VHH binders against Apical endosomal glycoprotein (Mamdc4). Designs and how they scored, part 17

Target 1, 160 residues: Apical endosomal glycoprotein (Mamdc4), of Rattus norvegicus (Rat) (q63191r268to427)
Amino acid sequence: SHHMATDFETGLGPWTQLEGWTRNFSAGSMVSPAWPHRDHSRNSAYGFFLVSVAKPGTTAVLYSPEFQGSVSYNCSFTFYYYLHGSEANQFQLFVQAQGLNTTQPPVLLRSRHGELGTAWVRDRVNIQSAHPFRILLAGETGPGGFVGLDDLIMSNHCIL
Short names: E, the ipSAE of ESMFold2; O, the ipSAE of OpenDDE; V2, 0.75 times the mean of E and O plus 0.25 times the DockQ between their complexes.

## First folded at step 5 (VHH)

Design t4 (framework vhh_lunsekimig_d3)
Fold by ESMFold2-Fast, scan of step 5:
Structure t4 (fold): chain B 160 residues (1-160), chain A 120 residues (1-120)
Amino acid sequence: as target 1 above (160 residues)
Amino acid sequence: EVQLVESGGGVVQPGGSLRLSCAASGFTFSYYALYWYRQAAGIERELIASISTGGYTNYVDSVKGRFTISRDNSENTMYLQMNSLRAEDTGLYYCAAKSYPFGSDEYDYWGQGTLVTVSS
């Protein structure tokens, strides 16, 4: 236990961004065909999720807190995503490590494209880094599409 | 060693065309958003075109319909096709690569620049 869970119902929690990810809910949208009818955490048209609304040519990026490095334990990250309505939809998950005197380039762990159906999809990654690291969630929405996130869960081995 | 190397610049008459290339080495090209910047004499660098990891393109108004940005992940190369060139397009053209964060003016990597001169 002691996992860090974020359902977006009251904000971003410990996650941060500069721009591009927006909290929203299904009943509040004016563009309906690609959007889910319910969020994942509450199974409700009034439950919040994140949607990527970045302008064409830009990508929305969400940052985790910085986690400690370990040679003994894997940090396990579970999340739900929704990709529908455009073949140009893209979602990527990166890990970015902090070296002693430099920040390393992000390393891609997951890549998803296009249309993945009309249901929230569960995924999980295991991260082992000897150095402190952050998780980056990048979303790019195609024309008429939807790229969304809900229920981000870090295991008890993801140590702040 | 990380490198971005521009090529394809030169002297061309107004109305002419040039194709610039930006060849990348030392990093995983497909993970990066890529940018073309231009610097005219006495003016700071301006962003003229971008292409995302997913292939979405953006252009400054003065080059829309004349310039086309593209990327080839298998060749680790980005291109800028420049048509209907004008005297005001004269300048140094730089390529840049950026992983994160988005929306800032800080870039992970910059090229050295290639000179484009449009004159009769």
Scores: ipSAE 0.000, ipTM 0.187, lowest interface PAE 11.4, mean pLDDT 81

Design t5 (framework vhh_7zox_3)
Fold by ESMFold2-Fast, scan of step 5:
Structure t5 (fold): chain B 160 residues (1-160), chain A 120 residues (1-120)
Amino acid sequence: as target 1 above (160 residues)
Amino acid sequence: DVQLVESGGGLVQPGGSLRLSCVASGFTFSSYAMGWVRQAPGKGLEWVSDISTGGYTGYADSVKGRFAISRDNAKNTLYLQMNRLKPEDTAVYYCAAESWLYSGPEYDYAGQGTQVTVSS
């Protein structure tokens, strides 16, 4: 079962950011051909997703809530992402875990770079950390590219 | 078939510098976090440094301020610049693909490592 699910239809929910990720939807005449024609959660041109508007050399970062550490449970994080654009465009997405109460920098769990087609892709990471932690979702894109997120789901073993 | 080939080790005096290299093949290098771990004589493995595809870097407290990790995605190569070396930095250095720190595979080593000896 899913402890916390965020579909971006009404906001960021418990996720936070300073800048760089934008809630948006596909409907409208001015979106790039690289953009999805629909979101994942509603399967609708009017359904919301997050898109990175950070250009190469700058990075949009989205932060989860802080989770408790546990050596007994795996915190499972499932997410949907969309990576599409020209071969010439620089674009990437990475998922990191940041330990809290430690001097360690964020540690990469997933990295996605390049063309992944015209469908929302599901991925999942399992995190077992003795330290409290949060998840970082980082993305950047160029003109003619798209890096997007929808349906971020934390299992009930991701303890707040 | 993942291959990681470390080089650049050698004998150096305390206070000296070395640059290690790791050439990767058999996977999309730019899509993986990379890191360095070391094993001193008679000791277990110790994490030294890592770098994400987005350029985030981490360092063990013992090397912070002295070592610098970097990557060249066009050359599928990972580097570790080691400055102000100390006798306690003596170890075999291995590079690793993917973070083994939180939820990844334990180790993804394909090379024999490169020996670093710091002695006067």
Scores: ipSAE 0.000, ipTM 0.105, lowest interface PAE 14.0, mean pLDDT 77

Design t6 (framework vhh_7z1x_3)
Fold by ESMFold2-Fast, scan of step 5:
Structure t6 (fold): chain B 160 residues (1-160), chain A 122 residues (1-122)
Amino acid sequence: as target 1 above (160 residues)
Amino acid sequence: QVQLVETGGGLVQPGGSLRLSCTASGFTFSSYAMNWVRQAPGKGLEWLSGISTSGGYTSYADSVKGRFTISRDNAKNTLYLQMNSLQPDDTAVYFCARESYPFGSGDYFDYWGQGTQVTVSS
């Protein structure tokens, strides 16, 4: 009952950012060979995804809501990403725990770079933290490239 | 531009109460953990309390635990510190501080307010 899924069709849902990630769709930019022909959630040229449009040298960061800690359950996070068109593309997933009196440094769980082909790639991470935590999704797009996200799914054990 | 403005300081008698507010602007307030820090006359900085992005987790220094309560209203971009049972030793300048978000320069806090003076005196 605590299941949380975000397909970006109507907004960011409970996810937040300062800047750098933009909702977009394939028909909005059909001239670039680096862009996907369709999103993952709708399999449609008009379905929305997130794309990193951060300036060179700047990383776009998307933040999950804060989840409660548990030593008894792990929070499972499933997501889809697309990296194509530039060797300089970067995508990283971090988990950041909220310490007793300060935010802890982020822990890197996934790192992907460059060109991974012309399909949305499914990935999944399991997170077990005794302290409250959030997930950070960081993207940097190389020249002529594409770095995107779609279908972010949190399991029932990811307690808000 | 990032700005933090503290208000609510003043002069209060021992045993009294004050509520401090910190109004944030220029950033997404709900994306940052927030803290209260004080500096007593002739002393260094003392961390007092912290609150998570959602307000779901709070922490306190032993010197203020049970007397002070931190809270936040993300809809109003405002951080609060309710101070009860004030004593002369609580006399200090009180600062709100934004916790460094994760790519900061290694400091625990990256932005500070200008501070508000609290004086506890008979």
Scores: ipSAE 0.000, ipTM 0.127, lowest interface PAE 18.0, mean pLDDT 78

Design u3 (from c12 with I100F W101T T106L; framework vhh_lunsekimig_d3)
Fold by ESMFold2-Fast, scan of step 5:
Structure u3 (fold): chain B 160 residues (1-160), chain A 121 residues (1-121)
Amino acid sequence: as target 1 above (160 residues)
Amino acid sequence: EVQLVESGGGVVQPGGSLRLSCAASGFTFSTYALYWYRQAAGIERELIASITSGGSTNYVDSVKGRFTISRDNSENTMYLQMNSLRAEDTGLYYCAKYEFTDSGELYYDYWGQGTLVTVSS
């Protein structure tokens, strides 16, 4: 079973940010045709998701908690994203390792851009790290567009 | 103090028309976006249409071209004109108003009691 799952229905859970990601739902913003009609976790217009509302020139970044390094187990991260309404939409997933007394630069594992239809898309990455690490989820929303996230699931091989 | 009262539901044949009304009180009507939702038996509520304070409208694809949302700020009333009704349009229709925090999270929601629309042959 997954031991850390976040559906955004009651908050960010263990995820953190400085700014730019906001919790919202379809009922709050159906004025924009780029927005999903429903969230992924509840399949409901009242279900919460995250949307990138970073201003032009700014990227919203969401940070996971720090996980222990392990070369024995392969931690898997499953998530759902929604990109629609602008070719300038961007989403990137990075992994950042913590070395001895040093923080490594983030390593890009996924990059998506533009508009990818009108359904939540499932993706999964496998992470194997000898050092403690965290996941960074970066979103930039183009004019008239939508960049969203829902259902962030860390497998039970991802050790806090 | 906020109240939303729906009316105009009824029984119609496929291809018929109905006009729903949502009468609002207890807030500055002209400054809020307003929403129509539909709930069929055993199914979650679905957002059907929205109208902003400035009058911009949006619709789910299944009703686009058949339904028209409008508002009359002088009467504090929102309408849903439903044309070319289909059996799948059957359900309880609710009007709604939301208040959000600065971060975009739902602070409060306000609902009417709903009005029943039945499309049967």
Scores: ipSAE 0.000, ipTM 0.191, lowest interface PAE 15.0, mean pLDDT 82

Design u4 (from c12 with E99T I100W W101V S103Y Y108F; framework vhh_lunsekimig_d3)
Fold by ESMFold2-Fast, scan of step 5:
Structure u4 (fold): chain B 160 residues (1-160), chain A 121 residues (1-121)
Amino acid sequence: as target 1 above (160 residues)
Amino acid sequence: EVQLVESGGGVVQPGGSLRLSCAASGFTFSTYALYWYRQAAGIERELIASITSGGSTNYVDSVKGRFTISRDNSENTMYLQMNSLRAEDTGLYYCAKYTWVDYGETYFDYWGQGTLVTVSS
């Protein structure tokens, strides 16, 4: 019944990473023209988003908490992304399920590349897994580019 | 030159209150977001509260409902009102501001020297 929403304004919430994704905001005298002028959650130059600082050849990966499997309901994941300023920008969304006794390899559900304009873009995936799973969000930023995330929203059928 | 000076820390018993101040100079205060960070013993600095130029506020979950961040643009000062203090709130409290350069790949962080808050019986 509760949606799990993460807007990055105070931290990563339940999401985790080792490195490569950085919390950041638009306001500054010398911000790159590839960067958004506002975040999505606050529509403000001072609102936080995540930006990938990983260059081509390396990847920033953000991990969701582990969700329970279900055969009855799809877990719906809505998110906002921003890809601008380089044709070498990449963003991928994977789902990684637990097997009977081993972790399965990640399965790619979304791939976005390059130059997608100067707006936060909404996307949504429906995940059906009988086994426990987590979501991986991978970003690589091209030269002079921006790859960002904001407002990660899990439906009430995504059970922790 | 950007300067941030914290004050208001001290020793207080659990359930007590303190108000921290961050006096700022060297930039147009009213146009920038400002941040409070906390560093406890053995733990890296964490962002606990932020306030935008427009007055919108955000808090880490552990302090929501207990701490209130505010700003006074006429005095170039940011505040943190801390109520219902707990032992785990003990730490050095830092005021911070950011400037982003080099296409957002580099930032300059500006910090005060911190003010110590100790919550003990």
Scores: ipSAE 0.000, ipTM 0.096, lowest interface PAE 20.7, mean pLDDT 79

Design u5 (framework vhh_7z1x_3)
Fold by ESMFold2-Fast, scan of step 5:
Structure u5 (fold): chain B 160 residues (1-160), chain A 123 residues (1-123)
Amino acid sequence: as target 1 above (160 residues)
Amino acid sequence: QVQLVETGGGLVQPGGSLRLSCTASGFTFSSYAMNWVRQAPGKGLEWLSGISGSGGSTSYADSVKGRFTISRDNAKNTLYLQMNSLQPDDTAVYFCAAEYTDVWGSTYEFDYWGQGTQVTVSS
């Protein structure tokens, strides 16, 4: 199937990473006061989300699979994020296109910083690229903070 | 002002059929691609099907391909999902979602969701 919804309940699905993002849930061991009390997909303390556990000064990066380019349709990506407990929290969304025999540098589409409250926040980006592309989700957690992701939804125009 | 209202959910036996409707108001319906998404008990959101603003292009998740048909009536601002050969694992809350597809750029401020309609497939 060319279309994807990922709730992290059973794994990362088609998303990949080198390191830094981990699946966890609110009722897990050693939960910080900055963590959400529930995930977004199940609204449950036992529902899974991703949290950035990158060491101070490092960034966790999650990669989508590569999607086909189109000049006729936008690929829409909807996601939920949670930023709480530190002014040094950072979340960024990049799109990286594969040019003609070259990889283009990532282009920043969203940047969120610091303290955004105690709720999962919905965001959505539309991506139009004539060339194949992938999405990068980068998180850096400040001291005592939380940076998390849940429910990554790719629209019907995001073709693998 | 903006509103999406799903109707047509209910209880049906395995092998049965249901037709869901989603009525839109408060925006230019034909400028939006429309999608059906479901959430089964204790599970996350699953995208099922999409249709372009004109109705000329459709797409389906593998789990429903061949069983479900998406359609729209732009004169009535209504989206439909015809569900055939329903199975117990189709039990979920079904949502319609409006997706602005700007051919020139990026935008997300016009994304809208309905409140959902329950479909239960049980003997």
Scores: ipSAE 0.000, ipTM 0.079, lowest interface PAE 22.1, mean pLDDT 79

Design u6 (framework vhh_7n9e_1)
Fold by ESMFold2-Fast, scan of step 5:
Structure u6 (fold): chain B 160 residues (1-160), chain A 124 residues (1-124)
Amino acid sequence: as target 1 above (160 residues)
Amino acid sequence: DVQLVESGGGLVQAGGSLRLSCAASGFTFSDYAMYWGRQAPGKGREWVSGISGSGGSTAYASSVKGRFTISRDNAKNTLYLQMNNLKPEDTALYYCATEYTEVSWGDTYEFDYWGQGTQVTVSS
């Protein structure tokens, strides 16, 4: 299997960012009631996940490695997210695809907002591209909310 | 930037033949399935035929099976439709499409790359 899986337990793996996403765990002294009690990868209060610390009006962006393209409809990106907040407009998660070597902006594949979840949720997007691309995960948080990611999986039909 | 350019249409009498071509650019042609569709005046769009990226698998609408043959030349980035024993009912604008997308919303494909089409008119 040549799939790419990242659980954040020891770092970002092949994913990169400039700023705004932080690795953290739920047993920390700063955990609010909106945070998950456990990560998804280890089901542990000491297991790591990513949380967006971007304030309203700013956005944290996480970048995948560069992919050369896809071989079929089966190029899929599966991820687990935790989305909690009392105000629908104060927390959001976006999944985007960006073509490389082009001036075109990233294309929105998925938008999640307005959830009052207390559990990690699995989601999947399918990508088809003849050209090199990367995936962007953008998170924006607000007061009393949480936007988090764990277990990012790219299928083996997404060509590195 | 995907471009599809159809050609080869024209006027033929019933029982005649035409060969349509679709020149593709802007994507790795051999990696993606290609399709022919048509739209008759005052009618909705109808799927006609499809071919896998390798050319190993083909499929046809019941209305054209046995009369039309889809093929591709991956070295030339060109899709073909050989149309034999044409009937007046085959009169339509014919267009090609690909399953490739640079843009995707959700869990389904969208065929955003239909060309301008090539007109086929079959007289009785």
Scores: ipSAE 0.000, ipTM 0.087, lowest interface PAE 17.9, mean pLDDT 77

Design u7 (framework vhh_lunsekimig_d3)
Fold by ESMFold2-Fast, scan of step 5:
Structure u7 (fold): chain B 160 residues (1-160), chain A 121 residues (1-121)
Amino acid sequence: as target 1 above (160 residues)
Amino acid sequence: EVQLVESGGGVVQPGGSLRLSCAASGFTFSSYALYWYRQAAGIERELIASITSGGSTNYVDSVKGRFTISRDNSENTMYLQMNSLRAEDTGLYYCATEYTDIWGSYEYDYWGQGTLVTVSS
């Protein structure tokens, strides 16, 4: 297809991490009422999503592949997130660009905290970078809470 | 993208005062520690003043009591107020930021282009 979409049903696709994000589903090993009843991509208790399970004091970070820069077209990133069950839940989206022989500091584009209800929430960011870049998705789950991701969609103007 | 732009440099007499500004864009200014570096002819660039995201300041001994670093998060600007200037303060002044992300995984240095301060009679 002419765009990059990741639904987590078979793995992480081109996204990478060290640790802290795990694939799971609602009918699996649910241990908290804060978990969603179904994923977003399949609308099913057996459909997979990502959940932040980093240990206390750490943050789970998911990295996109590197995209090419362009001054002609914006790169549109659409994603779904779920924050429920704790005021201490945190989700942040950063963009990190590569300058000439120098990696730029990550730039915060979205910050979401706490309790946002019992539905997958759609969000979209437009990225215009003359330099190659990647997206960082950071999640921290509070006590008794849930922080999750599903359906990460990069437009056809996001060039690998 | 991240950009830092210095201004306010110039020529002053010994004992005079000057205020440098560093205008920032492309990042969450309030979350970053900020620095002023000075580079004199024939000398490596040295850190002369710092201010943390929480507002704590530190100075090299040669400027302590004479220079004051401050930040205005509403304006995305950092300042260096320089008083009682000496010939030894002559040099290029650079603002810089170092970002250590919340995961401790990344440290990045970003620099401005520099502004010249000349103290001469």
Scores: ipSAE 0.000, ipTM 0.106, lowest interface PAE 16.6, mean pLDDT 80

Design u8 (framework vhh_7zox_3)
Fold by ESMFold2-Fast, scan of step 5:
Structure u8 (fold): chain B 160 residues (1-160), chain A 124 residues (1-124)
Amino acid sequence: as target 1 above (160 residues)
Amino acid sequence: DVQLVESGGGLVQPGGSLRLSCVASGFTFSSYAMGWVRQAPGKGLEWVSDISSGGSTGYADSVKGRFAISRDNAKNTLYLQMNRLKPEDTAVYYCARGEYTDVYWGTYEDFDYAGQGTQVTVSS
């Protein structure tokens, strides 16, 4: 019922980045206790998610494709995140619109930090923009921590 | 019932300053995000700046470092301090009420009511 869903099982799909987000999975004796035991998409130790592994002092940023603006419809974005193992973990969601004359500055819609338990957490934002826009997902993992994403779902009203 | 009345526009030389004011009535001003949108001659609407009910501010890249938005909830008044004005800032400036108590989008379509506008002309 959603027209764009990304589960990371085969890649990033239409999402892009420069660096810092890495596809990975839980299976392996060397993962930190902060890591989830399973992904959200498949509920499997071999299912893929994204984890923020940006260098110290930098932030991993994931970019959506550009969506069309609409004065008639709300674009709903649902996603799952996992923050555990460090109080220095940080996740932020921004929306960046193309104004009539220039790219607008990113607007912060969600901020999560620290340790939020040992389950994938669902969140949703509704985006209203008459101008084209994209979503930015920023993650920074604290020492011994985990910051991850899975199942990025854009509603039928998020028009490419 | 909702009314927004802008003032403070005028003619100014490049490098000059103006302060725009907007007096709001007909709603609980302190509960709404407020902003400024402009329209240059022959062009469409452009978002300039916004301020949330909690005081968080946003600015278009073209005005960062030069413009400052503020609000006085006791006076139901929104301000835009415009410094180091450029010819490119020439436009009708509209005071606008956010559709929600917070403005999240940095775009003009997030505003559900606008005033009549005040003309700002930057020319030598």
Scores: ipSAE 0.000, ipTM 0.098, lowest interface PAE 17.2, mean pLDDT 79

## First folded at step 6 (VHH; from r3 with S57Y; framework vhh_7n9e_1)

Design r15 (at its last look DockQ between E and O 0.07; V2 from the best seeds 0.00; counts 0 for: pae E 15.6 > 2, unsure alone 62.3 < 65, grease 26 > 24.2, off the site)
Fold by ESMFold2, look of step 6:
Structure r15 (fold): chain B 160 residues (1-160), chain A 125 residues (1-125)
Amino acid sequence: as target 1 above (160 residues)
Amino acid sequence: DVQLVESGGGLVQAGGSLRLSCAASGFTFDDYYMYWGRQAPGKGREWVSGISGSGSYTAYASSVKGRFTISRDNAKNTLYLQMNNLKPEDTALYYCAAYETTVDSDSYTYEFDYWGQGTQVTVSS
């Protein structure tokens, strides 16, 4: 199958951040034991990933480009995330359909919280929308914690 | 493991009908969005029709709407495609597929879809 993938090694690819997500690498910020020792895409201390730097009580948001709507196909989205170092970590995935003059309320598809260990976790969602839409990834880092993203993969049915 | 086995294909005259079946095993069938696709020589793979896990929502490609009907029997783990008013343009290898809704944390690889081997439909003039 065809797909579009973002591994953050040279930038955000097609993704746009609103605030609070920062591209980084394991060796560059090893000030906390919660920090991942290796990224996912390269399994390396110098491979890049996206990290939420939002303080407790604030939310980092990353969003996709706008995909065309389809009644014929699902847009499949695979992603890797990392939650470690705090029971208050939160990660959420939303889909937001786009109107002509306004956006619709986001629909929550995934919610993960707390401490999930020191391994990157893979997940996948299938999205079918008659209207144009965006994928939103929200992270909220608890005290002393870490929330990360790597390897965002969109199927060939996710049409720009 | 996961198995999707299509049947019901064959040779049929234009204007005729066929019913395709897809027997599924190795996963909790009613949790999955299922669909039919087709592939003819000289063309890429095309999505034909899809159905939600409960069967309550269906969708069709414009080229088959009104002629094809998708259904599922969750008690028998079977997906169906009723094809009426067949045209030579419908000649293709038809396959069923399931979209996965969960992934494990043990692997750094990704999962897209499970697909069957397909059943040939040939529509003669």
Scores: ipSAE 0.000, ipTM 0.097, lowest interface PAE 15.6, mean pLDDT 72
Fold by OpenDDE, look of step 6:
Structure r15 (fold): chain B 160 residues (1-160), chain A 125 residues (1-125)
Amino acid sequence: as target 1 above (160 residues)
Amino acid sequence: DVQLVESGGGLVQAGGSLRLSCAASGFTFDDYYMYWGRQAPGKGREWVSGISGSGSYTAYASSVKGRFTISRDNAKNTLYLQMNNLKPEDTALYYCAAYETTVDSDSYTYEFDYWGQGTQVTVSS
């Protein structure tokens, strides 16, 4: 298999374009009880994940590299997010296609709001696009809340 | 249908070795963290080892660290557990699992995604 997986343990991987996200871990950084006790990748307090550090009311955005789909196979994106500590927490997944001469508006594929518990949430989306595309992961942290990402996995039919 | 089929178990003397295999089908194998667990008679199920989707990360219970090695072949959808220097306390039913410490995005419940039926490992003194 040749899927692209980013677990944030050693860095950002190809997910290098980001605003309002930072790579962190649980141990020593438990400023709020809303933080996870462990990451998803290693199930460890010392495992890394992305956390939104954008101020409440401000959106953190993570951009994928540009991908191409296949007409014969479905590109899929599996990811894990953490929404805890505030009903005002928000997570959104967008797909933005690049046309020949213009960038298309982002299309919302997932939207989550509120308190989802003390657990990472697994999700998967299928992405079909006639044009090259990028994935946008947006997080907005409510007061006292936590919004995190971990283990971003592209299927092997998502071509870089 | 999802299937996890363990094999390779058996009776072995203390100090011996076994290699377990787990054949996976019915799901995207390389998207999952895979685990070996075991359940000894009269005890609860415990985790033995885990490996990330790409295989870049491995973890072991303290009781097996240095003796067991987990690996995977994503091209064959197969998980392995090399068990060396086996001890009587390693006697258990060994399970292959795609374990989630997360909630499903649809059900919002904790779940073990997939489990095999297990393969018996018996280590005699």
Scores: ipSAE 0.006, ipTM 0.241, lowest interface PAE 11.5, mean pLDDT 86
ESMFold2 (binder alone), look of step 6: mean pLDDT 78; pTM 0.776

